# Ledger of designs, part 6: VH-VL binders against LON peptidase N-terminal domain and RING finger protein 1 (LONRF1)

Target 1, 211 residues: LON peptidase N-terminal domain and RING finger protein 1 (LONRF1), of Homo sapiens (Human) (q17rb8r558to768)
Amino acid sequence: TAELSHLTKNVPIFVCTMAYPTVPCPLHVFEPRYRLMIRRSIQTGTKQFGMCVSDTQNSFADYGCMLQIRNVHFLPDGRSVVDTVGGKRFRVLKRGMKDGYCTADIEYLEDVKVENEDEIKNLRELHDLVYSQACSWFQNLRDRFRSQILQHFGSMPEREENLQAAPNGPAWCWWLLAVLPVDPRYQLSVLSMKSLKERLTKIQHILTYFS

## First folded at step 12 (VH-VL; from i_h35h with heavy chain G105D)

Design j0
Fold by ESMFold2, fold request of step 13:
Structure j0 (fold): chain C 211 residues (1-211), chain A 123 residues (1-123), chain B 107 residues (1-107)
Amino acid sequence: as target 1 above (211 residues)
Amino acid sequence: EVQLVESGGDLVQPGGSLRLSCAASGFTFSSYSMHWVRQAPGKGLEWVSFISSSGSNIYYADSVKGRFTISRDNAKKSLYLQMTSLRAEDTAVYYCAREGYVPGDRTEWFDPWGQGTLVTVSS
Amino acid sequence: EIVMTQSPATLSVSPGERATLSCRASQSVSSNLAWYQQKPGQAPRRLIYGASTRATGIPARFSGSGSGTEFTLTISSLQSEDFAIYYCQQYNYWPLTFGGGTKVEIK
């Protein structure tokens, strides 16, 4: 059981969209290969698969996020509605193929913690500044767009007491990246970062551009 | 200061065994994939083996597959190479190498390298 | 396996002149190519990654270019400390492979 939570070899890959830790990723699945992939995931008890965006040179991107299956509803017309939420982020080591769908050997990513008191203080200051900027951006959205975000993604997660407790950093960072209309190039860059400082700095730059 | 220090190189006979160690310091060892790379005297560089940061994925060059075993101990910040069935062509300086980091791109380049440890396979 | 071919095997250059080293891959490795410098008795030193990105602390006279199958390392105004062997390495495919090296010697 515990072994099923650490999938790293020949991981099934859904090639579609960008996914982030903690963020819902609802899917409409119609292709027979992906229906097969998802059915296998449920039957084996792993209940997860990798999500990567497409790449023109390598079929799919070098970074992605695991999706945890929360619910599956099969429709009479052959489509499936799959409710998922993002789990661990990963980088692709080696690409493969199984029964029409992509697979990969992967390495999971997590943040490197800082322990120096001055660095922690600076990190807290940066975090609070960027969080405030994100809140302002969200509150200044037109009502239609704010309502659509709330319906599809839920509300912005509350800031966390311990910024470095979670392996992927604060959940609000990932929520924000999921809802911002950001170039895929920047999305992949941020997904791959091992430093909360790097991530907050990049988010700040993105917010400044839109705000 | 990021540092890698190899040890365990020695003179061994053909068919013999040897274990190499690499002690890491100055960085979060458990966050990086690690490699062994070797260089025969007067010759070029040859990649030998890869181990992912968690140890869950391991790759070998065909020339050593089945004879060498890479491992790591993240608590001790150490990388190992267990060598068996050694041959004369395994004579080389063996380098411990840390894989790179760059957001968004592939990272299988090496920085830093250790100073190397010499393995000589001869009767 | 991707074969990396470096040319020339030996390059004789006077100090202050420009050195141009070539690296060719047997199939496209995109921009996933690194360059290393190695002096006698020393470990290799990373110079360039991503075909053209100069590593931190590497002098500006080193530059890399190319993509796909053809790559070049250029040393502008060669210095006395630059006489060494230079290796290219692809990291687009497993196994990772190196070129045979180019020895840069004083003319």
Scores: ipSAE 0.770, ipTM 0.891, lowest interface PAE 1.2, mean pLDDT 91
Fold by ESMFold2 at other seeds, fold request of step 13:
Structure j0 (fold): chain C 211 residues (1-211), chain A 123 residues (1-123), chain B 107 residues (1-107)
Amino acid sequence: as target 1 above (211 residues)
Amino acid sequence: EVQLVESGGDLVQPGGSLRLSCAASGFTFSSYSMHWVRQAPGKGLEWVSFISSSGSNIYYADSVKGRFTISRDNAKKSLYLQMTSLRAEDTAVYYCAREGYVPGDRTEWFDPWGQGTLVTVSS
Amino acid sequence: EIVMTQSPATLSVSPGERATLSCRASQSVSSNLAWYQQKPGQAPRRLIYGASTRATGIPARFSGSGSGTEFTLTISSLQSEDFAIYYCQQYNYWPLTFGGGTKVEIK
């Protein structure tokens, strides 16, 4: 609902790993602070929290992704098994704390739509080229690694008819970024981009490096 | 091109009120956080207020908190500053400023700035 | 609140010479530091962000360096249009704060 999509103040932050829009992020949680945080999100009905990687200068990175809770159960031994999927990307404005876990004021990010006809044509050409490169890379992986990716992340999403329909751009881009072995700093840069052209260009660079 | 144009600066009495406006053009206004920054005559720059792109987060300098209200209308591509309980020390040129964009890093630097509008608070 | 201290307050330099401006933060601001140029009667102009990244359209004679608490703006071979006031600004913490400025003037 609109209510759930407007969480922007004192947002609970799980500091752990990189998350991406549309990508599953299964969690095995043992820390009491995060069990409390997740329980509260269920009780209040928001059923989401922010995910950020840790940062050496600050407690967590300046960019992250909301995780939407699909399923959770609390084990008697103090662990929680949490099934989530990535939602909206965000920028951290201001950091806070609540009962041992981090919070943040945030600003949601989405792509700026391109409307120039020549630029749209160039964007579609780039998209189709990079999508083909991604498919080729995935099909040429050793069977063991391809199977591990399929088990953890599922199959690569199909290409989308309207490249600019989704606020975060095509889902396959985020799936690919999640499975590629790329450093967190580089991942944060791509997560923060408001330009699909910029994102596709970086993905192409990554694929060329690994080929 | 990218432009910010302030208006509404005037001579007012202490304790008075004034509303500043900033008209934006040449960029997707709803995608950017916005700021007000002021400069007293012959003095340095002072950050005044921040509003996030959606308007959901707002911050103020302590010197104006409780007296100034920042707002935006994304449909009209406009930023506002409602000033009340004005004091002599509020005399300044007020600049509308767009927050920056750079992937992966913090963005609370300003480009562009408007031309400024002068507010004079004098008895 | 983070205090930004600029030195010198005034720098007298001959055209063609090198100018070095200093900016110090009261605590680490990482690389979250910007530099602005302001000429009389004009709005500030952004020169540098991220401590050292020159914005597009800014001449190569402007360079920024530093991190943490100590930052420097260097202007090599000053041109007539470079005589202005320069401000540093940190954006690591709220509230955002500026230095007091360094006026670069003709010797």
Scores: ipSAE 0.790, ipTM 0.898, lowest interface PAE 1.1, mean pLDDT 91

## First folded at step 13 (VH-VL; from j0 with heavy chain I58K)

Design k_h28k
Fold by ESMFold2, look of step 14:
Structure k_h28k (fold): chain C 211 residues (1-211), chain A 123 residues (1-123), chain B 107 residues (1-107)
Amino acid sequence: as target 1 above (211 residues)
Amino acid sequence: EVQLVESGGDLVQPGGSLRLSCAASGFTFSSYSMHWVRQAPGKGLEWVSFISSSGSNKYYADSVKGRFTISRDNAKKSLYLQMTSLRAEDTAVYYCAREGYVPGDRTEWFDPWGQGTLVTVSS
Amino acid sequence: EIVMTQSPATLSVSPGERATLSCRASQSVSSNLAWYQQKPGQAPRRLIYGASTRATGIPARFSGSGSGTEFTLTISSLQSEDFAIYYCQQYNYWPLTFGGGTKVEIK
């Protein structure tokens, strides 16, 4: 079953929205091609598929995030609500098609860990600064926007004691990117970053712009 | 400091086999796709093979498909090229190369390159 | 397979002059093109990626331009260390392919 959890060839791709590690991504499935794709993922036992945003030049972006299927809810009208959560980030190597839906060969991405003592200290300082900036931004939102975020995404994840324990870095970074009204190109850039320092720096710039 | 060091180049007869190695240091090897690129003496560059960061996807130039096998050992930070059924036209300096990194863009360019190891196929 | 054609094969240039190297793709490779410099007995060195983005540590005299099928590497004021062979490489399609190279020599 471990092989079913590490898909890298001819991976089914749902072309719709940005997905992020650890962030829920509920989907309403209407189209026959995506109903077929979801059914196959369940029947084969993989219970996962890639999510990529659309791209005008290549049909879908060169970067995406795997979605893990947690549950499928069938509605009386024949639609499905697919309960998913973001998993591993990936880069697209080759594009393909199967029965009307997109596929890809992919390469998974994860952060490069910083091992130098001084660099770890600097990373912690940057992290704490940007986390505080994110908290301030969230607290300064108008009440209706803050309430909408809480309803759709839940609370901001707690800061983590070990910043580099998870292969994608702190969960709060991805939560923040999911709720910020940011251009897809900036989102894809951050999704593709292998450096927590780069990600925190980009987030800081985005937050400063919205201040 | 990012470094790639090839080894295993040798003089072999046609039909022979060799295994090239590339030792990586100064970066998280398991996070990068890797390539082999070769250059025949006095000639240009030819891409040979690709392996994804996990080793799950491998691509080959048509000139070597079925004869060469790329592999990696992420625990040893090492890249390999198993070469079989060698021909005179396989004579070249073989470089290992790390695939590039640019957030948001395609990355199938090479930085750094190793120093190269010479494979000579002759009677 | 995408054929990359470089011209001229050899370019004779005096120190301090501008060198202009051409690279043509057999079909569009968008901006997925890199340039490399190679000196005798050495591995290639990356200069430009994304057609026009100069890599960190590469002198400002190197610049790349173009998209689609036509690309140019320009060395604005040629230095003594710039006499080398230059290769273009596309990474839009598999297999990855290189041009045949342009040798830049002292005139």
Scores: ipSAE 0.741, ipTM 0.875, lowest interface PAE 1.1, mean pLDDT 91
Fold by ESMFold2 at other seeds, look of step 14:
Formats: sequence, C-alpha cells, structure tokens
Structure k_h28k (fold): chain C 211 residues (1-211), chain A 123 residues (1-123), chain B 107 residues (1-107)
Amino acid sequence: as target 1 above (211 residues)
Amino acid sequence: EVQLVESGGDLVQPGGSLRLSCAASGFTFSSYSMHWVRQAPGKGLEWVSFISSSGSNKYYADSVKGRFTISRDNAKKSLYLQMTSLRAEDTAVYYCAREGYVPGDRTEWFDPWGQGTLVTVSS
Amino acid sequence: EIVMTQSPATLSVSPGERATLSCRASQSVSSNLAWYQQKPGQAPRRLIYGASTRATGIPARFSGSGSGTEFTLTISSLQSEDFAIYYCQQYNYWPLTFGGGTKVEIK
C-alpha cells in the first residue's frame, strides 16, 4: 500500500490576503500563474493551497492559513471564482518558487491545551468576558456595517462548550478577526498564536480600541 | 520546569556510528520544532540539524548531510540524532535545543538548551 | 550561507564598566539576530532575540541594537557574573549560523 504524504513540503502559496481557520475566503483569480496553481491542486486531488499576505522583506509573510477548495467556477472572460474555506494555520520554514508562483515548506500550528484545573477555569472566565465584549461590539455597530458583515461573512459563530476541542480554538475568534478592521501585522500575530489565552487577550485589546 | 536532557555521547572510532537521544519534559513537545547544535572543545557553536514539530521537514548542515539523520518520537517526547561515518571533526558536545515561540515573528532561536553530551571520535 | 563575524575575539573590561560587542553578517539578516551568553561548563543562555528584544529575566544592563549587517550587544555596567563568552546567531536564512564568539574577561 502507498504511504500518504502530508502537505508540508513545496506547498503552493497564493500571495494575496489574510485567511483564517473556518472562515470562507472567496477568490477572483485572473493571473495565469494562480490559475495554473489551482488547476494543479484540483487535478492532483489535493484541493488545497496556502494563503499568505505579501511581505516587504520577503515575498510573503512568515505565517498563513491553508485554504480548502470547495468549488471553482470558470468565467468566459478568463477569470476563475474559487470558493474556499480556511483550514490549518502554518508557519513558513523555507521559501521556493514553481512556474511563477510561490511555494513553501511549512509547519502546521495547533493550540497548546492547558490541563491545570485553575488555568482552565480562568480561561473559561476570560473567554466568556471577551465573547460578551465581541457580541456587544457587533450589536453596537451601525446598521449598514452590521448588514455588510452578515452578508459577506455570516453571523458570529455561537460559543463552544469545549473551548479546547478544536486545534485552532473557538471558531468565533477567527470570524471576529476576519471582520475587524485591523492591519495585517496584528492579524498575523494573532494567527500565529498557539495559546488561546494569548489570542483572547489580544482580541480584547482590539475590541477595547474599537469600542 | 522545561527541561532537555541529552544522552548517548561516547568515544567512537572514525567511521563509527552513534545515536544521541534527548528527553524533553515540562512543555508540549509535539508543538515545537527541535534542533541539534554542536560545539567542538574550545571552539564556537555550529548548528547541525532541524526537525519540524510533526517531523515532516528536516534540514541539515552541509558538513553532516548524508551521514546524520534527525528524528523524533512525539509520543515519547524524545529527539534523536543518528550519526554514521563519524570523523574526527565531529568531536563535539552535542546540544539538544528547542526552537522559540514568538507570535508573528521568526522563531529560529534556541531556548532552552540541554546540558549537552560529549561525542569523541578518535582512533 | 551567511558568515557571522564577531569582534573583538577577546574583550578585557573592569567590573562596573561598559562592554560593547560587535557582530557583522556577510549579507543582510534584517533583525533576525539573537545573542547568547555561555559560561564555562554550561550550555548557552539566550539574552536577546529580534536584534534588540531582551529575553524574560535578562537584566536591563544588556541591550542589543542594529539591523541588516551590523549588530552590537552592550553591557552597560559589567557585573562579576557577566564574564563569559557571547555568541550572535542569525536566523534569517538556512543554514542557521553563529559568530565565532567574544570572550569578555576581567581586566
């Protein structure tokens, strides 16, 4: 039997925008190199590629998110509409190139679970506080902005009973980061965090700034 | 307390083989990339090898490519370095090192280091 | 690969005085530079990362500066426990590389 490969070497990288786990990332693809990259991912059956923002020091940021292809719609004008959703987060180990598009060796990121009972209790308290702050922020938005968010991103995911069940933590955190108007460096910092406590703390700081 | 403890250093003949081990404790081993770094007696530090947290990516210094193999067992919280075709210039203290964690930035610095294990290659 | 050159090889300084250590990269490593202290018979200890960020628990007398190809480590008021060998290390490119070290010894 054949051994299955993990997608961690020479991973195709789309250099464009910030993506987050569980968050839909619809793309309009017009450049021939990215059309080739996406076609290859479908033909080989991997149906995945990495998404990273650009970086002034390197060709793309040191952190990103895998996108899973759900649907591709080819338009007569040569564009493709690619329906994707965010999967695993990663950090970039080594950069490469293939046929005009970027590639990377990557390391996937998962949250480190806390097991101490007192720390779990404190984490739940922080989570509930920040979740309430996020709900309040969303409800205090002007109707136009709230409607735009609902139309493009959907409603905020409900809180989860087990905060540490998912490898990336609660989905509502990623939804919130996707809709908040913050710059990419701060978003990259949060994307790269392996601690739910750190992530909640940074989200709280962001919400306080915009409240 | 975060701790790394190397073992397996020994006196070996040129052309010989040796396997180093590093036992990790006090942190989630499977979430960190790991390195081997060596220091010849009275000399400076030389990076030897890297293994990603899952074990799927491995990098080596040119001086050891084809002779050394890094591996890890995340269930046992252990890092290994299999050395073959040993040479006199491989004589060094070998350190096990955990790669850093800094949200948003590059992390290829080392904290903590183990105490080291001495490998001597002599006829 | 990136060659890291440290100078001086040995620095003789009296306690309470300022020590300045230099580290030069053969090409730009941005701010991806770390400093380590190594005392006799011990493993290295991280002092600085990101060229200028002190690690938790490192005294304020240690400071790092520089970017690109030129970096310095400054010890503003040398203490008796600071006599050691100091290494710089770049982590911008593979393979990771260290400088040759600067031994700080009592004058």
Scores: ipSAE 0.815, ipTM 0.907, lowest interface PAE 1.0, mean pLDDT 92

## First folded at step 14 (VH-VL; from k_h28k with heavy chain S53N)

Design m_h23n
Fold by ESMFold2 at other seeds, look of step 17:
Structure m_h23n (fold): chain C 211 residues (1-211), chain A 123 residues (1-123), chain B 107 residues (1-107)
Amino acid sequence: as target 1 above (211 residues)
Amino acid sequence: EVQLVESGGDLVQPGGSLRLSCAASGFTFSSYSMHWVRQAPGKGLEWVSFISNSGSNKYYADSVKGRFTISRDNAKKSLYLQMTSLRAEDTAVYYCAREGYVPGDRTEWFDPWGQGTLVTVSS
Amino acid sequence: EIVMTQSPATLSVSPGERATLSCRASQSVSSNLAWYQQKPGQAPRRLIYGASTRATGIPARFSGSGSGTEFTLTISSLQSEDFAIYYCQQYNYWPLTFGGGTKVEIK
């Protein structure tokens, strides 16, 4: 229903790992609290829950990504494999708890579109440069590391014709962040950005560090 | 140029009602959470209310809960504060404030502020 | 609700000298603290966020420090335009709360 598609209050939060828009996030669920949380999400028809990385001060990070449930498979040992993909990014406003799992009031994040033609041109130039740097980084990896990435995450998404069509920007940016071994705080910083230019600039810095 | 312009402040009687407006320009209004902050004459600052970017979450200071309602119209780039059951202690300059933006950190600081609109509640 | 206590209430300082303003929180607010300057008849303006990060366009003579419960704003070599009221504000907990202010006035 339309009301269920606008989850922003007391949103169930799975506290585990970084999730990114468009990136699959398969989960092995064994804890009773998370089994309950996922069952509720299916029963209510929302089929969504938030994913946040843990935080020592606040129990979980101030930013996260909604996961959309695509499928659930039960294993004989009592675990479930939950097939999800990243959706909308969000900021945590207020934290709560329900039946052993975390909840949050949230606000969703989207990129602010650049409409000035000179700025659009500069953005395309930056995008193409950073995309080329990402491809070069990936090709310069040792074969073992490249194969591991391909096995677990698949191929880097192709560059998109319209850089600003998606609310979260190009999918390849999120794929790259998912595979890069960077500090979680840096990952959270990029996840939270509302500017594609800012995101590309930070990705460029990360790639320079690993080059 | 980022601007916030408040309007609607007036002299009202105790128990009266008033609606404040804030017109935003120079930024993507729908991308920012917004606040009202007030300052009684000769006194300090008091946070009044919060509304998330979409309008789906709203928070209020205890002193105004049940009497004030924050709202926004993203198409009109406007923020509102509907005030009812007004009391003498609600007398203040009311500021519209845009919440901050800093990737990865908490953002509940204010920049910019409007110039304020005066509400006086007096018999 | 987090009580923010500023001291002193009034600070008299000569131009060109240093001013040190204190802000104490009733419980830890981590580094989630902002400082504002307000001149008579004007809206507040942001000086510092994150306890120590200067806002764009704020002169280097303004610096913030501290974390947890105790914070300071330091103004080195005061200028004539710096005589104003200064407020701290925590944003670690709802409701958001301000200190009572410190008026910096000419000695």
Scores: ipSAE 0.854, ipTM 0.924, lowest interface PAE 0.8, mean pLDDT 92
Fold by ESMFold2 at other seeds, look of step 15:
Structure m_h23n (fold): chain C 211 residues (1-211), chain A 123 residues (1-123), chain B 107 residues (1-107)
Amino acid sequence: as target 1 above (211 residues)
Amino acid sequence: EVQLVESGGDLVQPGGSLRLSCAASGFTFSSYSMHWVRQAPGKGLEWVSFISNSGSNKYYADSVKGRFTISRDNAKKSLYLQMTSLRAEDTAVYYCAREGYVPGDRTEWFDPWGQGTLVTVSS
Amino acid sequence: EIVMTQSPATLSVSPGERATLSCRASQSVSSNLAWYQQKPGQAPRRLIYGASTRATGIPARFSGSGSGTEFTLTISSLQSEDFAIYYCQQYNYWPLTFGGGTKVEIK
């Protein structure tokens, strides 16, 4: 849905897992610091926080995805069930800390649109080829794995008429990255890309590896 | 052709003010963070200021904090540096610089640079 | 603030010979280190980023190495156009900082 806040300074960061635009990210929260962080996000009305994976050199990765809070259910034992969905991608500018949880100043990322007619045509051809490869990969999965993906992530989003309408590109690309068993560094690289062509090319290479 | 062109450098007295401009072309300006970097005559490079792609985050070197203001107009593809309370040590060639792009890594290196505009602060 | 120290301040090298430039950071900057070349009257030109990755269009004779606090730029066979001032720059921490430069002169 629509984002209600333009948050770029001292953004609360949940350090846990990889999140992607448009992809649901259900969370079970028990740590006091993250319970506080989520409560504050609701109280301020932003209903968003950043998600980053951990990093050995820093406390968390240089790229992440905002999560939009859809629902929070507080359990009697102090745990929380938080339903979120991925929103805007971002780059970390400067790291901080607040009350035990990480914060960051961030820069949002979006795809640079291709305007040249020949380049748009080439992009469409690449998109359709890679989409077909993704469909073939999914259809060739063993039934057990396909069922698990459908249960947890849902079906692959339909291809979109305008490939460049969304700031983050086609939703099916992010769905596929969420279900593919790829290395975290590959995931961060693709998350950070500002070119749909680059993203499709990387996805194609990944799918070829699994064929 | 990616190009950055600075303007507005001038001779100014101590305590004076000056506004520098940088016109960008050949790339999607609103997608890039931008910087000012200066070089005093015969001296090395000094980072001055940063502005994020949307303009929502701004950082300054301690030597200019409170005196210089960075801004941008994405519709006009322009970067600005408003300088006030100018001092002799602010005498330098001022470069605008585009921040880099590399998937997955930090990007705070500069390519391209403009050709620079000279600011001279003297009595 | 991270202090970047370049040595030597001046390096005299004959054409065709190898030049080795050093850059030291006051604390680890990981591999977040860039190298620039600047000729008289010109803006700096990026040679290397990520400590060792050559920018597009930079000749193979330029190479960068190092991580943490110690970094090296090597020019394997100096050409006449390579006589210039070279700067290192860290981008691991704010504020961004440059080294003082190494002037590479013809011997």
Scores: ipSAE 0.826, ipTM 0.913, lowest interface PAE 0.9, mean pLDDT 92
Fold by ESMFold2, look of step 16:
Structure m_h23n (fold): chain C 211 residues (1-211), chain A 123 residues (1-123), chain B 107 residues (1-107)
Amino acid sequence: as target 1 above (211 residues)
Amino acid sequence: EVQLVESGGDLVQPGGSLRLSCAASGFTFSSYSMHWVRQAPGKGLEWVSFISNSGSNKYYADSVKGRFTISRDNAKKSLYLQMTSLRAEDTAVYYCAREGYVPGDRTEWFDPWGQGTLVTVSS
Amino acid sequence: EIVMTQSPATLSVSPGERATLSCRASQSVSSNLAWYQQKPGQAPRRLIYGASTRATGIPARFSGSGSGTEFTLTISSLQSEDFAIYYCQQYNYWPLTFGGGTKVEIK
């Protein structure tokens, strides 16, 4: 797989839904402006664009996730079926517009690694507890909802041996956030966190609320 | 303890150049956007420049565009301001400031500030 | 550019009394406003962010309120260490801008 581009200026923004690192985000693109945006990303070779939810105050949210284009199927009527997967998380610095679609200057976000031995131990303990809670929540869903999640998102990713190896932390956290029925404001808060401990703590609170 | 320590302030002639440095410690420098803010003697605060965490985006106040260049070295935990074509109006204490962190919201407030370094531009 | 106007320029207050500082933006900055305290020869110190959220370690006597274009910093019972200059700062738009300051001095 190609390395993600370090696009940070005038990044094209699709304003639609929440996207998360490592999580597939299939799209049906019907608006001419977004068809143009996607065609341009392919023609220029970047093959990615930012995804942000809408915002009543600012046109789109202050945080988002880059989507990497894996495949595009152009329909005869000009609509597109776009297969994407989430990449780097970002913060919006400055907003812009190009040919009807939004753009942004951005900065990428990564987790800050914990180096203290006792803190690493506490982090692993928290991780294992919250992972177990997430598994229990998913297993106890009604069959209809579980089947819908499996069809659209796949199964929950397995635990990772090194919790801090990936810049965004464990993939299962993002999978869970994608499937949880939580208000976008809470999801944006978790997306923007630079600490795995903060993210796990927030996820734990959300899971406890739904239990 | 989170610290920012500026250095490089000096007395220079109009049209001169000067490079300010800011040494950061006690936090993960590469995770934070950074700013320069200045204060002329007896006057208020003026934002001067911004640099994103990776250094890929930089913004400047209109009063300094084309004359000042912000940069950072994340390996050395250092922030810089290269000033050229200095004017009397650039006379000020220059503060290094760390941008904030708050999940989900805008973060362009400053904490902490350095203690400042004085730049004096006079003939 | 967003102009931030602080009033009054100077506020004379007796210790133990309430101080109320005003900050007005030339257009809406939502709740993206911070307050700083600065004493002579010192760097500014952050008091409030998000218009109303007190920074960690800031005494409860400091409170912020407002949204949009009009904001207030209130010091409910002035202490001797509170005599300083106070600045508001918006961070909704680039460039970031500060108010001109309000000096709070002993009456």
Scores: ipSAE 0.833, ipTM 0.915, lowest interface PAE 0.9, mean pLDDT 92
Fold by ESMFold2 at other seeds, look of step 14:
Structure m_h23n (fold): chain C 211 residues (1-211), chain A 123 residues (1-123), chain B 107 residues (1-107)
Amino acid sequence: as target 1 above (211 residues)
Amino acid sequence: EVQLVESGGDLVQPGGSLRLSCAASGFTFSSYSMHWVRQAPGKGLEWVSFISNSGSNKYYADSVKGRFTISRDNAKKSLYLQMTSLRAEDTAVYYCAREGYVPGDRTEWFDPWGQGTLVTVSS
Amino acid sequence: EIVMTQSPATLSVSPGERATLSCRASQSVSSNLAWYQQKPGQAPRRLIYGASTRATGIPARFSGSGSGTEFTLTISSLQSEDFAIYYCQQYNYWPLTFGGGTKVEIK
């Protein structure tokens, strides 16, 4: 559904929480406006909507992540449990409204690939160092915290052979950001980065803070 | 290293048409939104048009809406401005400009700018 | 549309002195303001973004401040290369708009 995943005009926006590429984002939908938004997304076949955190200056943040609907479960009380997973990251260009929910014109973000062989080698070295630090952090967690993470988010994704194959970089980076208690402003900064090197450097800083 | 080079500026009569081009180099062109900004002789700067990185969103100043069309060809790393129904007040140096990048912040500032190409509408 | 008003239109200053340039927005643009320098026959170049963040490679004598509707560019100890026209630009709302410019010239 490549054509449907390239929606960029008047994109419906769910204003709630931070979402990340590849990370599941289960939702309980009860508000009439969001029930309508979800129904429309299914009926049109797009099966996607944007997720942004709120922002006091602009109603919602300037960056977000598309959520891909995997399934919808209807409850007797009128709520829906919406099973989603994070897709493409985006920047908000222009804001709008439709029937009580927010919309936006957006542009999608993806990593700018490093092509110089020496820079690729340096990137691999940085990646392997930070991945090792992340693994050590996770294994050194107290049992109660590790178990909670495993239950809610699953295990850390395995390292990937080609660091730059995915448009958003390695999945383990996004998993880690989802499980760490990171300040929302910091989360938005990392979400918006188009450089894997920048992202790995910031992850290293975060892990050092928690060590 | 990062460069933008405009071309296609010329002398045209009122009501005429002209197509401006901007060749980009030294950066991943398809990752950036692009703009046209103009400056009438001896006057200030006026934003003219915007096109998103994929080309799917386009915005125009009211002064040119309906007469100018922005486009891009990411394979050729080129930005275009097709101008029609030209008027004397469209006389200006036209700059292409790359939109910025800053994590977590708004990016609708310009760096770099091209050298500009002069469009003169008279006679 | 957001009107950006710069003052003064012209500022005559001796080398080594301080210049203070004002930019006012017709409504709040938060901190989404940039400053540009333009010399005769040249394209503008960016000095400041986010109202106060100096672009890479811009000398420390350039500083920006303000938020909302009132913004200031300060140039401490003017150098010979600083005599130019300076523009502010808001990027909080479409359409993007510039101020009318402040010409900084040698006294």
Scores: ipSAE 0.814, ipTM 0.909, lowest interface PAE 1.0, mean pLDDT 92

